# VH-VL binders against q86l99r1233to1411, part 16

Target 1, 179 residues: q86l99r1233to1411
Amino acid sequence: SNKESLPFRRDVIEKVINHLRENSLDTEGIFRLSGNMESVRGIVKSFAHGEPNLSFEVHNISNALKHYLRSLDPPLIPYEFFLMLLDARKNEDAETIRNIFWKIPSDNRVVLTLLVDLMVKISENSNVNKMNSKNLSIVFGPTILKPRTPTLDRMALMTETQLQCGIIQTFIEDFHYIF
Below, E stands for the ipSAE of ESMFold2; O stands for the ipSAE of ESMFold2 at other seeds; V2 stands for 0.75 times the mean of E and O plus 0.25 times the DockQ between their complexes.

## First folded at step 4 (VH-VL)

Design l59 (framework fv_adalimumab_6cr1)
Fold by ESMFold2-Fast, scan of step 4:
Structure l59 (fold): chain C 179 residues (1-179), chain A 122 residues (1-122), chain B 107 residues (1-107)
Amino acid sequence: as target 1 above (179 residues)
Amino acid sequence: EVQLVESGGGLVQPGRSLRLSCAASGFTFEDYAMHWVRQAPGKGLEWVSAISWNSGSIDYADSVEGRFTISRDNAKNSLYLQMNSLRAEDTAVYYCAKDMGEDYYGSGFDYWGQGTLVTVSS
Amino acid sequence: DIQMTQSPSSLSASVGDRVTITCRASQSISSYLAWYQQKPGKAPKLLIYDASSLQSGVPSRFSGSGSGTDFTLTISSLQPEDVATYYCQQYNSYPWTFGQGTKVEIK
């Protein structure tokens, strides 16, 4: 029933992102189309054990990365940055978003940089892969940026989710300014 | 097995409201986009609304925009459709359907519920 | 909105016959098309996605082809359990739209 949180493995994530950069930029529906559930589960387990298995079809690998990132606790962007990023996005303040980015711990920041760089490259090929910056922000927004205590009011949750997605869209679109 | 079970349909007068629910099981509900699709008696299929995994993206058919609200509760594995200002032409079997794609909608619908009948009449 | 025109509206064929249903989009949808089977009183069932990919558990006598604007669903050897209404659906651009359906009967 309960999902188990997995350890943060910077080297594993870097290797997986490099593999996707080389193999996924022209793949339709990357991160959106499902892989084989048992294969994805096995790949995620290999990430947790430090030896990523990258011999699978690209949708299995991309989904494994996505679900691995969702399982991290604390999330890739630590909890303490959640409210300040949402406030900066609500105010359309890209300079404050940039300043907050540079306060993120170095291992998290390096991984975030590699992940967003991958998202930039995917979005640049959206004419082929059909995954633009908005699509990617829906996938990764609450995956890497989430509150410690979940919002219980449905309308407030919807507004909050849109801001979370907006932050990731800002990271993609203003990459060379922020990163 | 994947199951989607709709409930909340019934007879309702024009101008009134009705709330449909869809209970999902057999898959990780929070990972998938969901849809509502309707079918008037003896007619074809009409897409009504879609919601992304995290409610960050929501879309409606023009015929229902402003009157219907789609929402989801991932902790309860449930999808909802709040229908306000109902009209006779909203009479249909309402199906909840799962998008094949994770997170964002944009694929075929690989699983459907059995449907719930909504009849709008005086 | 993209209009999906399905033909014929109905057909009658014998068991073992090869039957063909056509779907035409008002503008190019690449291969973003699904085919559904709906039996009386039941929910639709996905048969084919991405124009030609067979859904798991669907008999191999069903196949899809086409790209751009013209698409075909083929049943290579019609069986009694195939009596149903068949719908095409595009998911290339919002809003998602369906064809009007083709009713398949046994004569």
Scores: ipSAE 0.305, ipTM 0.769, lowest interface PAE 4.1, mean pLDDT 90

Design l60 (framework fv_adalimumab_6cr1)
Fold by ESMFold2-Fast, scan of step 4:
Structure l60 (fold): chain C 179 residues (1-179), chain A 122 residues (1-122), chain B 107 residues (1-107)
Amino acid sequence: as target 1 above (179 residues)
Amino acid sequence: EVQLVESGGGLVQPGRSLRLSCAASGFTFEDYAMHWVRQAPGKGLEWVSAISWNSGSIDYADSVEGRFTISRDNAKNSLYLQMNSLRAEDTAVYYCAKDMGEDYYGSGFDYWGQGTLVTVSS
Amino acid sequence: DIQMTQSPSSLSASVGDRVTITCRASQSISSYLAWYQQKPGKAPKLLIYKASSLESGVPSRFSGSGSGTDFTLTISSLQPEDVATYYCQQYNSYPWTFGQGTKVEIK
């Protein structure tokens, strides 16, 4: 199938994350509750053009960031790190996860650091916003970390997805150790 | 138009297995959490199981944990419930239901299927 | 688990009457409560979410109120098509739990 990928723009992502850090920490269901589909689509296009439109309601902006990250190919965490991160998570080896994190290319690593820092701050306010580290890991696990070759077996895919989510949960919960 | 269509119900003996399917259309199935909810004849509603958009989170009611397995196939827009070690008290109409929120379950159920009857009897 | 108790279990009223159904949670659920309508032989239909938000397409005669542990569903002017069993559901804490239902009939 042919699907045009959007360009990776570190500066745009940084501006969007900074906006959400200032405006979304107390927002109920952030990243989970739906925005307006047409608004989200327009915001994502503005990201591709290098000028993020942040004048919309916070759910539209957060969903635009989520779907923008989900559309990146290669994903935010490059394909070469996929299997080694899943293996480290399977072994519950936070030290190896930390070592792998520091091998990620600098632009990707900086963006990942800002995104996880935002997720940490959101999770700290989960009593208000209802988005704890597990909730956020479900949203972002397969969004930013995925295999080059799709897994075809349904049960194997389920197990793989749980490990992907586990890695992002580890990033959030062990942030001060890893980052 | 959102539609959820359940199938696979029927009469089954205690201790046996049955697999339910739910076919979804009219929305981007892969973006939403899904639920199974059941209702015993003449009784109220009981939540059974939930699965996140990508199967990263799965939860069960205590009454079915260890016996039932929820799964989904996003390429086929389908939700499944594998029911093992069935008991008489599992007799109910089983509904497929869509969560209002994206990705993770945590909201009301905005759309329900018509239900499929499972009767566990000797 | 959070227990949800509805009152009354059943009621009979006349067309045009104001009908009130209550739902009590065993512990605070903030405003994370939904109301469903189930007509005989049919699947449940969402009426209200977040305690007081009316679902699209639901008649304005339905309204919800409350927070914490005590919640109310009101039908301001009962119509024949409103004959159904009504259920409350909390979604503040896992697992999701439902009230036992309130059957509404026309006398």
Scores: ipSAE 0.485, ipTM 0.832, lowest interface PAE 2.5, mean pLDDT 91

Design l61 (framework fv_adalimumab_6cr1; at its last look DockQ between E and O 0.83; V2 from the best seeds 0.00; counts 0 for: pae O 3.9 > 2)
Fold by ESMFold2, look of step 5:
Structure l61 (fold): chain C 179 residues (1-179), chain A 122 residues (1-122), chain B 107 residues (1-107)
Amino acid sequence: as target 1 above (179 residues)
Amino acid sequence: EVQLVESGGGLVQPGRSLRLSCAASGFTFEDYAMHWVRQAPGKGLEWVSAISWNSGSIDYADSVEGRFTISRDNAKNSLYLQMNSLRAEDTAVYYCAKDMGEDYYGSGFDYWGQGTLVTVSS
Amino acid sequence: DIQMTQSPSSLSASVGDRVTITCRASQSISSYLAWYQQKPGKAPKLLIYAASSLQSGVPSRFSGSGSGTDFTLTISSLQPEDVATYYCQQYDNLPWTFGQGTKVEIK
């Protein structure tokens, strides 16, 4: 019933991303198709304890990564960057988005770079895996970029979600400029 | 054990409103997208509406858009469907359904409630 | 809207028979297809997701196959408890749509 936050483990996330880079680029619906609920929970526990168990079908691993990233507190993109990034996205200001990215703490930047690079590789193979930049942005927008205090206003929440997705889509599409 | 329990169905006249509720237990409700799916008596299944895990995305079938409003309260593990301007064609058993994923684009509906009957007649 | 057409509308088979139900989408839906079982007076139950992945707790006699526009649900050895109506459902593009159902009976 109670949601528990999980610790940030850079070494674990790197191992998981590298595993997915080796095993998921040709996988149809990667990050979109769900995994088995019991398997995913077990894999997430292994991430949180620093011992990633990657001996599962690839959809269970990708779903575990999504769940793990969503459960981080603070999130992968720390809370203080949320409003700045959304404002820069509203203004379609890629230069400001790039400047904000480089202010993010070093460990978070490394992980975010690896994660977005994985998304770029997946999207470059979207004719095979059916996951383009927009699809990936829907998966990862609210997962890694979120406010400290979520709004309860439905219209504001929908606007925030659209902007969160837009920022991730910008990261993917303008990867070489931003990163 | 995952459970979804719908309530709020009944007999109503055309043009009136009803509010359906779905109480969830046995899983982390706030992690998953939720759906309403309906089935007219003796007929097949029709998707009605979906809401993402954080309410950031919402979609409706054309037949109900503008009349029905989906919402959720993650603190109460509850899903809702406000049904306004009801028509005879809305007569159905309404099911609450859990998505396997958070954003309702990912997979099928792995758990369903028992349904609540809504009958719209004069 | 993506139309889902199931075939046959109904069938009768003996216990132990191999049963095959097909589902055709009006456009490619990749592997974004689920199969459900529904008994009278009961809610649907998920059998197969992602066209071919077996849901937890579903007997291994159920299997799914297909990609693109043509999909198949197979029951390798029909059992008395498998008497139900079966639905396919696409989740490639909104609105999510179901096939019209296939009733499966014994004999």
Scores: ipSAE 0.434, ipTM 0.799, lowest interface PAE 3.3, mean pLDDT 91
Fold by ESMFold2-Fast, scan of step 4:
Structure l61 (fold): chain C 179 residues (1-179), chain A 122 residues (1-122), chain B 107 residues (1-107)
Amino acid sequence: as target 1 above (179 residues)
Amino acid sequence: EVQLVESGGGLVQPGRSLRLSCAASGFTFEDYAMHWVRQAPGKGLEWVSAISWNSGSIDYADSVEGRFTISRDNAKNSLYLQMNSLRAEDTAVYYCAKDMGEDYYGSGFDYWGQGTLVTVSS
Amino acid sequence: DIQMTQSPSSLSASVGDRVTITCRASQSISSYLAWYQQKPGKAPKLLIYAASSLQSGVPSRFSGSGSGTDFTLTISSLQPEDVATYYCQQYDNLPWTFGQGTKVEIK
């Protein structure tokens, strides 16, 4: 089946992230535990209309944000930055990662900053919510950072995916240096 | 309806290899972490390995680390376990199991396959 | 590794009896505990997750309680179809570990 590509709505994403920052930091398995599938689908579709309904249970809202971000094409971190970020992570070059971050288009960069700030705050409460920086990087790495053309080699794909997760883990752990 | 169907088990001599497969249907396979769990004849359950939705995270039990390799093909809705250097103590029914949580493993196993028997003997 | 110990190893009870199985973790696992039912020759079936949450489709006579290190699975009115081995499992820390199982039989 074809994935539905929804428009990038900075205003919608900001409202949802702000709601989660205020309401989800102590929620067990945030972004990982399932919401109601029909509710999540409805919330995701409503993002196209600019006025998301935030009265739903927190797992429905968090999963809607996650799946909305996965549906974006181009992804939150534009395709042109994919290979250079993976190369910098492979070389453990945090300075180059920071330099690349600041080349990301303004709307994407602001949304990325809000998302990573939320992930930092969630990871700081991981003793309660069980979502540390590694867990969050597995969720969001391939969600917001992906190639235009995926590799067809399974082993190379696994290595690439681990580097994608590594970039987001670096964003969380080195937040005050990079952002 | 969620279904997990294992295949690839059988009788094998010590030191040889087997590859187990698990075919998944009835849910969005790519969104969930998957596990292998085994049970030796007349014994309890032992967790073997886990893989996240996109293969970004993989973990093994110490007893199989370095010998077994878990992998998945999301386009085919399939999970695999490559078992090398098999030992008599690897004799067990091997179950494919779905994590309740999306993306990363860390919850109970809400669905299990029927299992496939691996017997390692001369 | 977190050790999971179940009591009793086996029990025999009459139809309609209240049955209680206990599970003890060697360290605190909060509420990250699941209970499974396994009938002879069949795969395990999830009954309870997060220590006390009943899985969809499981009869209401099954309930779970506890937190930290001490947990219980209760069958309020034992039925013939409940003959099985029951396992607890912690999912707080890798490696995931199971109790040794409790075999439930009808007298």
Scores: ipSAE 0.538, ipTM 0.845, lowest interface PAE 2.3, mean pLDDT 91
Fold by ESMFold2 at other seeds, look of step 5:
Order: sequence, then C-alpha cells, then structure tokens
Structure l61 (fold): chain C 179 residues (1-179), chain A 122 residues (1-122), chain B 107 residues (1-107)
Amino acid sequence: as target 1 above (179 residues)
Amino acid sequence: EVQLVESGGGLVQPGRSLRLSCAASGFTFEDYAMHWVRQAPGKGLEWVSAISWNSGSIDYADSVEGRFTISRDNAKNSLYLQMNSLRAEDTAVYYCAKDMGEDYYGSGFDYWGQGTLVTVSS
Amino acid sequence: DIQMTQSPSSLSASVGDRVTITCRASQSISSYLAWYQQKPGKAPKLLIYAASSLQSGVPSRFSGSGSGTDFTLTISSLQPEDVATYYCQQYDNLPWTFGQGTKVEIK
C-alpha cells in the first residue's frame, strides 16, 4: 500500500457522526454519492489532526468519514475479530455476533455504536434518502471490517466481501438486539 | 494532477487475447472503484466492467462476461483488463475511468484516460 | 437494463444561444445521473454528477436538473468551445448505461 495509516481519534469521529446525524438524514444518496476529491482530502487531514473542519457540503463530510475510517490501522473493528465475525455470519449466528461485539475494546464499541445508529437512522428514512440497510452495508462492510492479510484468491475475496457486508447489514437490521 | 494512462491496445485476430493496463497517478488509487468503458469507432459509449476499491466486487457487461477479466493491483496503482476470445465487435477505443466513489455504483466517472485502440480483424 | 434516451440526436445553435438537451430513463433512477462532454478525438469529461452537481472546473454556464426519469442539461450561453457530443449516464442499477449522445454544433 502507498497510503499512510491514520490514528484513531474517538472524539473526532463522534463529532463528525453527530454532525451527519443532524444534517444528512434527508440527503439523497448519502454515503453513496461522492464529494469533491480535493475537498474530501482536506477534510480527512483535518480529522487526522484532531480539528475536524465541518464547514463543507454534506457529501464532502460523509465521504471524508468513509475515507478516514478506511485509513485506520488497525481498523475500527480490530483485526483479531475478523475471522470470528465472518464465521458467525456464515453460520447465521446473531447471538455469537452480539457476544463478539461486546468483546471489542470500549472506545471502538462506542464509535461503532454511534456509526451503526447513524446507519439505522438513515435506513429508516430511505424513502427520502434512498439508502437502505443493504446499500449502507456495501459502503461500510470492507471499510471497517478487514483482514490483517488480504487473500489473493479471487473467489475467497468475493466470499469475504459478501460476509463483511452481511455483518454490517446484521448490525443495522438487528441493532437493538446486538448493541 | 490526476492521470490515467492506458496501454496494451493493438491489432489482433479474432479468437486471440489482449491485456490492457491503466497506470494511475495523482490520487489515492486504492480508495476508488475503477471502470473500463469502450467506444466503437463512430459510436457511443458502452460500459464494460467495474471493480470496487479492494477488488471485493466485480461486474461485467453481458457482452463480455466470461471472456474479459478485470483486475487491479493497488500496490502498483494499476488497473487491468484481460480480454480473451476477442471478436470483431470488441473493436473499440478502451478507456480507463475513475469512479468518484469506492464502490462501482458510485456517482459517475470523474477522470478518464486517453484510451487505447483495440482492433479485432482477420 | 435501464435504457437512456437523449433528445435531440443533434442540434445546431448560434453562439450565445441557450441550449437544452434532455435525457429520459426507462425507469426511475432517482438523481443517479451524470452528464459528459466528449470532443472529437478526446476522452469524455464529466460535467454534472448527481443530476445537478457541477464538477470542479466546469464553467457555470452548464447546469443540470431533473429527478426520476426526466433530466435536462442546459448550456445558458453556447460558446464555440462547447462544440461536442454530450452523453448522459445512469448509475442507479447495473449495467451502467449511457444515452446515445447529442451532437452540438455551431451554425
């Protein structure tokens, strides 16, 4: 990878999520439609420096959050939980998914809860914003849940991606049971 | 400055193979979905294939499915199209295009390469 | 497949004229539509995304409108450098499809 990893800043992510919660629920294509690439890069840098600049059109802010979360190393859901979660999803075992979620470090759990709650609120308004749980799971699955060592096998990679998306979709659809 | 540079086009006989490459620079390649779009001489634009930012999702137009394979190497900032069993109707300029988003159902194609010509004839 | 139909197929207009090009989708695509400009021998260039959002560096005389099935690209004052073929493209559902193009010429 030729990309620099970014530090996990819980306070920044919380502020960004709260801003999106207040400003994006009626926005068509939120997290799906892209922002301006130059603006998004500048906003991501402001997140990494601990002083989030939210004086931008909302698509630039939502895209900056996606890129920031993708750049975290370790990811929002730490690497050691990857295989366990995928296996639990493969077995359609929501109870195990819930148990694994509660083993995630507390700072990560708080951020993950806020992020998934935002996705729930967006999906509940999908007749306006056109973003249902499936759409959101495609955006966030590989972004926040990824292996330490990516597979080189194409079919395994596609299967992993389907499971990553399925876990996020389960988080959204079963939010009140899991979180 | 965002740049996409295609290579690998040329004249080939029907039934043969070609591999197209696209070298990317000026943006974080591994954050974005990529596409191949083609344009037959004197004709309009036709979407060919897409690959998500991490290669986890891939799709093809019906006309090329089973014959073409899209791939990417994020360490090399490169996109590829392996074209097998080429037919006369595959004759076109092939463009590499950057999606505005990480998934190929994104917002549109904000940057395009110059294209590379593939001619399939006997 | 979602078919995109552009109208007209070609047009000629004078410098300074207001030009409109329409694009109709065979089913609702919400606002998931882009407009491209292609000059002869060149790659397409993105003008408008999300039906109405102007891409960076595109002159403000270009605008897009519409949602659902009916979309319009407007050039408020046609300039000589706007001679090109214009394409709409939907990105709501696979396969991604383009309109057949509208060729714009100066009289």
Scores: ipSAE 0.368, ipTM 0.775, lowest interface PAE 3.9, mean pLDDT 91
ESMFold2 (binder alone), look of step 5: mean pLDDT 94; pTM 0.951

Design l62 (framework fv_adalimumab_6cr1)
Fold by ESMFold2-Fast, scan of step 4:
Structure l62 (fold): chain C 179 residues (1-179), chain A 122 residues (1-122), chain B 107 residues (1-107)
Amino acid sequence: as target 1 above (179 residues)
Amino acid sequence: EVQLVESGGGLVQPGRSLRLSCAASGFTFEDYAMHWVRQAPGKGLEWVSAISWNSGSIDYADSVEGRFTISRDNAKNSLYLQMNSLRAEDTAVYYCAKDMGEDYYGSGFDYWGQGTLVTVSS
Amino acid sequence: DIQMTQSPSSLSASVGDRVTITCRASQDISNYLAWYQQKPGKAPKLLIYDASNLETGVPSRFSGSGSGTDFTLTISSLQPEDVATYYCQQYDSYPWTFGQGTKVEIK
């Protein structure tokens, strides 16, 4: 069926991230292993309405956050930063990536900081949870950083996607430099 | 309900190229990693390649790296395998398989297509 | 690469028998192991994932056990429809590798 664009709710995202920080760092396959899909959809709807239901198993909550972020339009990192971030990543220019990060609107930047901090904590426990920075970048790259006009060329899309993932991996690995 | 249908197999001469397709239905294709697995006649299973949901991660078996290219088109619910510089030892039934885990590959394969036969012979 | 070794390569048993197939990994793979059933002329079917979790729709006579390097697939009461080749597969470390298969036949 049709997917609906959901409203951006900073307060909800903060509550969900704080819950996951407290409850998910040692959970194997966090963000990857499936919850119950009916439960996940219901939780996502609760996020959109401002009343997050956090009483479910951690995999349901983490997948709900992932799908909620994926449904945002505009995405968490606004469209205007897409090409400049990909260009900076292509040039392996962490200083420019940092400079661009600090130009992101404050609500988006605060949420991005909390999300990346969660990803850093998860990746630090990857020997237990099996989710390293590369794994997390594949989950969140095109979820939070997208072009306004997607390319129709499959090979160009693959190259673009690898750069999107590379940006999130840079955020995680160079967190204390960028954030 | 979940269905994976491979196509594009056939008889091909050594050194030539072939492109396999896999049409997916019955699940949200864009949410899952996909794999190609092959089986030579009368032999066991060999993993060939994997691609994450967004094409951000791609891996190949050493035996095919540099010759085969995996790709996907999420708008068309399709997975592809471009096979270049084919060798007699590439002769096998090629299966399209869905990873059980979302987004990136790292789990068992919960659904498989029926397979498409590739025969590399002179 | 992680080498997966299955034993035996083939077996013949009677209907109702308990059948045991083993799989050994060349290094510790924790519980990142799946078992597949492949009937003659058909694609493989997932039976067990994460070493011991039964896939939905798979009969309860199938069970998996083990962790680390040694794993077992058990069929508690062999049925005629269980004639197949069984494969183990590790997904702990890239590249993913399969065992060579165990052919199960009925006497």
Scores: ipSAE 0.206, ipTM 0.722, lowest interface PAE 4.8, mean pLDDT 89

Design s1 (framework fv_adalimumab_6cr1)
Fold by ESMFold2-Fast, scan of step 4:
Structure s1 (fold): chain C 179 residues (1-179), chain A 121 residues (1-121), chain B 107 residues (1-107)
Amino acid sequence: as target 1 above (179 residues)
Amino acid sequence: EVQLVESGGGLVQPGRSLRLSCAASGFTFEDYAMHWVRQAPGKGLEWVSAISWNSGSIDYADSVEGRFTISRDNAKNSLYLQMNSLRAEDTAVYYCAKDMGEDYGSGFDYWGQGTLVTVSS
Amino acid sequence: DIQMTQSPSSLSASVGDRVTITCRASQSISSYLAWYQQKPGKAPKLLIYAASSLQSGVPSRFSGSGSGTDFTLTISSLQPEDVATYYCQQYNSYPWTFGQGTKVEIK
C-alpha cells in the first residue's frame, strides 16, 4: 500500500534499472525473493533523495525498486490508461495496447520501456533465474498499473488483477511490436 | 521484531462457521503475501490458503475451496480466515504465515504460534 | 501438484552425530525449496530457503544442498535442542506442498 507517496525520479529509476540489467539477469528468483527489510527501506529513501545506494546485494536493490514503484501516485502507468488497457487486453488487441502505450507521457513511457526491457532480458534467462514472463507479470502487474477508483469487491479485484498481469505479460512477449 | 498472533480458534460443531484472525506487527504488513497453514493433530503441515499483498490474488487448497475465505485488512495489519461448513477433518492447529517474498508465492519466513480449531459434536 | 517425499520418516541419533535428511520432488523445482524445524508444541521455524541459504539466526551446523528434484538437509553435529520434526516445502509452483516430515530424536 501507499502509506507515503514518493516523488517520481526518472533519473534515479533509470540508474537502478541499468544496475539490475548488469547484475541481476542470472539471479534466481529476482524480484520474487525478499531482501532485508531495513536495507530495502534505506535504499528506497536514497531513491527519493536522488542518490540511489546500489552497493547492496541485488535482492535488496530489486525489492527497493518494487517498493518505490508501488509508492508512486499516480502510478507509473497513469490512472487514465487503466480501463482502456484492461479492455484492450480482454479483446486480445495488441494493436490498441501499442496505440495506448504511445500516448503515455514521455518520462513515464521511457521508464516503462526500460523496465519492460529489463523484464524481457530476465525472462530470456528464465532457464537460470527461474523468472518467466508470467512470474514477472504477477510482480509488476498490480505494481505499475492501478485503477483511479479502487474496488473493494474481492471478485472484481481478482478479475482486474488477472488483466493487469495480462497487460504486463503482453508487454514482455510482444515487446518489439509494442515498444 | 516480527510477530504474528492468531486468535479465534475453539470447539465448533460440524456444519457451523468460525472466523480466525491474525494480528501482524514488526514488518510492513501490506507489502507481503500472507498464508494460512494447518496441522491436524499428530500429522504434517498442509497449506490452506494464500492472499497477495493487495488481495488481488487468492488461492485455496482443493480441500477447503468453496468453504473457506481468506481476507486481509492492511489498515489494521490483520489477516482473516472465514471457515464455513466445517467438517471433522478440518480439526487442526491453524498457523498464520508470512510469505518470504514481497509478492505471492515464496517460502514462509515467519509463523504465528497457531490457534487450535476442533470440529466435533 | 508437486509431491514432496522425505527420507527417512524418523531417525534416532546421538549428540554430536552428523544427520542427513533427504527430500525428493516429483518434478523439478529448481532451488525453490525451504526447510523448516518444528519443535514439540511449537510453530515451525524457517531454517533454510532457496535450497541452501541459511536463515539469519540459524546455527551454522545446519546446511542445505541440492537442486532440481533431490535435496538434503544436514545437521553437522546434532545437539539436544535439535530434537524436532523437519519439513521440506517447495515454493516453485502452486499449490505449495510440504514433505511428510522427518522426526529427529536423541538415542
Scores: ipSAE 0.011, ipTM 0.554, lowest interface PAE 9.7, mean pLDDT 87

Design s10 (framework fv_adalimumab_6cr1)
Fold by ESMFold2-Fast, scan of step 4:
Structure s10 (fold): chain C 179 residues (1-179), chain A 122 residues (1-122), chain B 107 residues (1-107)
Amino acid sequence: as target 1 above (179 residues)
Amino acid sequence: EVQLVESGGGLVQPGRSLRLSCAASGFTFEDYAMHWVRQAPGKGLEWVSAISWNSGSIDYADSVEGRFTISRDNAKNSLYLQMNSLRAEDTAVYYCAKDMGEDFYGSGFDYWGQGTLVTVSS
Amino acid sequence: DIQMTQSPSSLSASVGDRVTITCRASQSISSYLAWYQQKPGKAPKLLIYAASSLQSGVPSRFSGSGSGTDFTLTISSLQPEDVATYYCQQYNSYPWTFGQGTKVEIK
């Protein structure tokens, strides 16, 4: 993986998400099926420089967004919210998850809202694109929500990953309640 | 380019355990879902288990659920299958296979290892 | 579970012949079907995915067609190196299931 953090560009992320909302809802395996690796790397670089190159096939653009989000440090959902969100999910407490969402800094919260809205639209079209809320949660859970210090215990990592995925699945399924 | 190399197979008595390993190279291991597929001598292919990129999703065939455990170590580019309570009907060549899709499983298997033979017999 | 039935179980043909293998699913799988070639003593190799998409590096004499429940793998001009067992596999519904295989031999 990349060792260097990429800059957080709200304007770029919004343009990319809008492009995907318009072009990807019917695309089978969106965010999952691979693009061309070198094209994806080049697109990610364009995002970092504020000039998103959206002329590529949709799988390249979607994977570029995914990898760009994975490269952010701090992640889209800031580190301080990690443990409290996992605890709320463990207790199946959607009200606490909603309260925590509204504590997230405004730029991160707006971007998270746009991303989850896209995931909602994709999941509503899962009969065509084959990407339901569980599938999207596996892609984005550990991508946008992660601890500052990763656990070294593999069983604990699996448990944490399942909770991270659960949070994103809750965001998608309870979107109108939380957002 | 892409290589998957299985190890850990052998002759084992019923009721005992074996741990299979699969060493991956030539692709970004952490980005892909992985599978175990087996083939009994002279028989067809049977899917055994799958694991997503970060272990967030794991599934098993009914025939092995509760006895086998799939796991991965992305830092070592390795996939594992812990096989407990082995039965004669578990005798097969076990293949490590890469899913075509990133992150989670649900596609064809674009690359396979050479296989490792597990024989469960008294 | 979705059952995959292949026919024939075996066939013998001459070099240069057109060979067809069929695969039937017990229920609709849309286009979520892959075809694999397994030569004696070797691991399976992906030939076709999404019912009709040719995997990179696979000779153009191989083609796939079909949707729903009925699928066909075609070898337009059989070559000696095509001696193998061919398997279809559905990946529409968990658990993933394979056909029983079709053994292709040269006369």
Scores: ipSAE 0.476, ipTM 0.829, lowest interface PAE 3.1, mean pLDDT 91

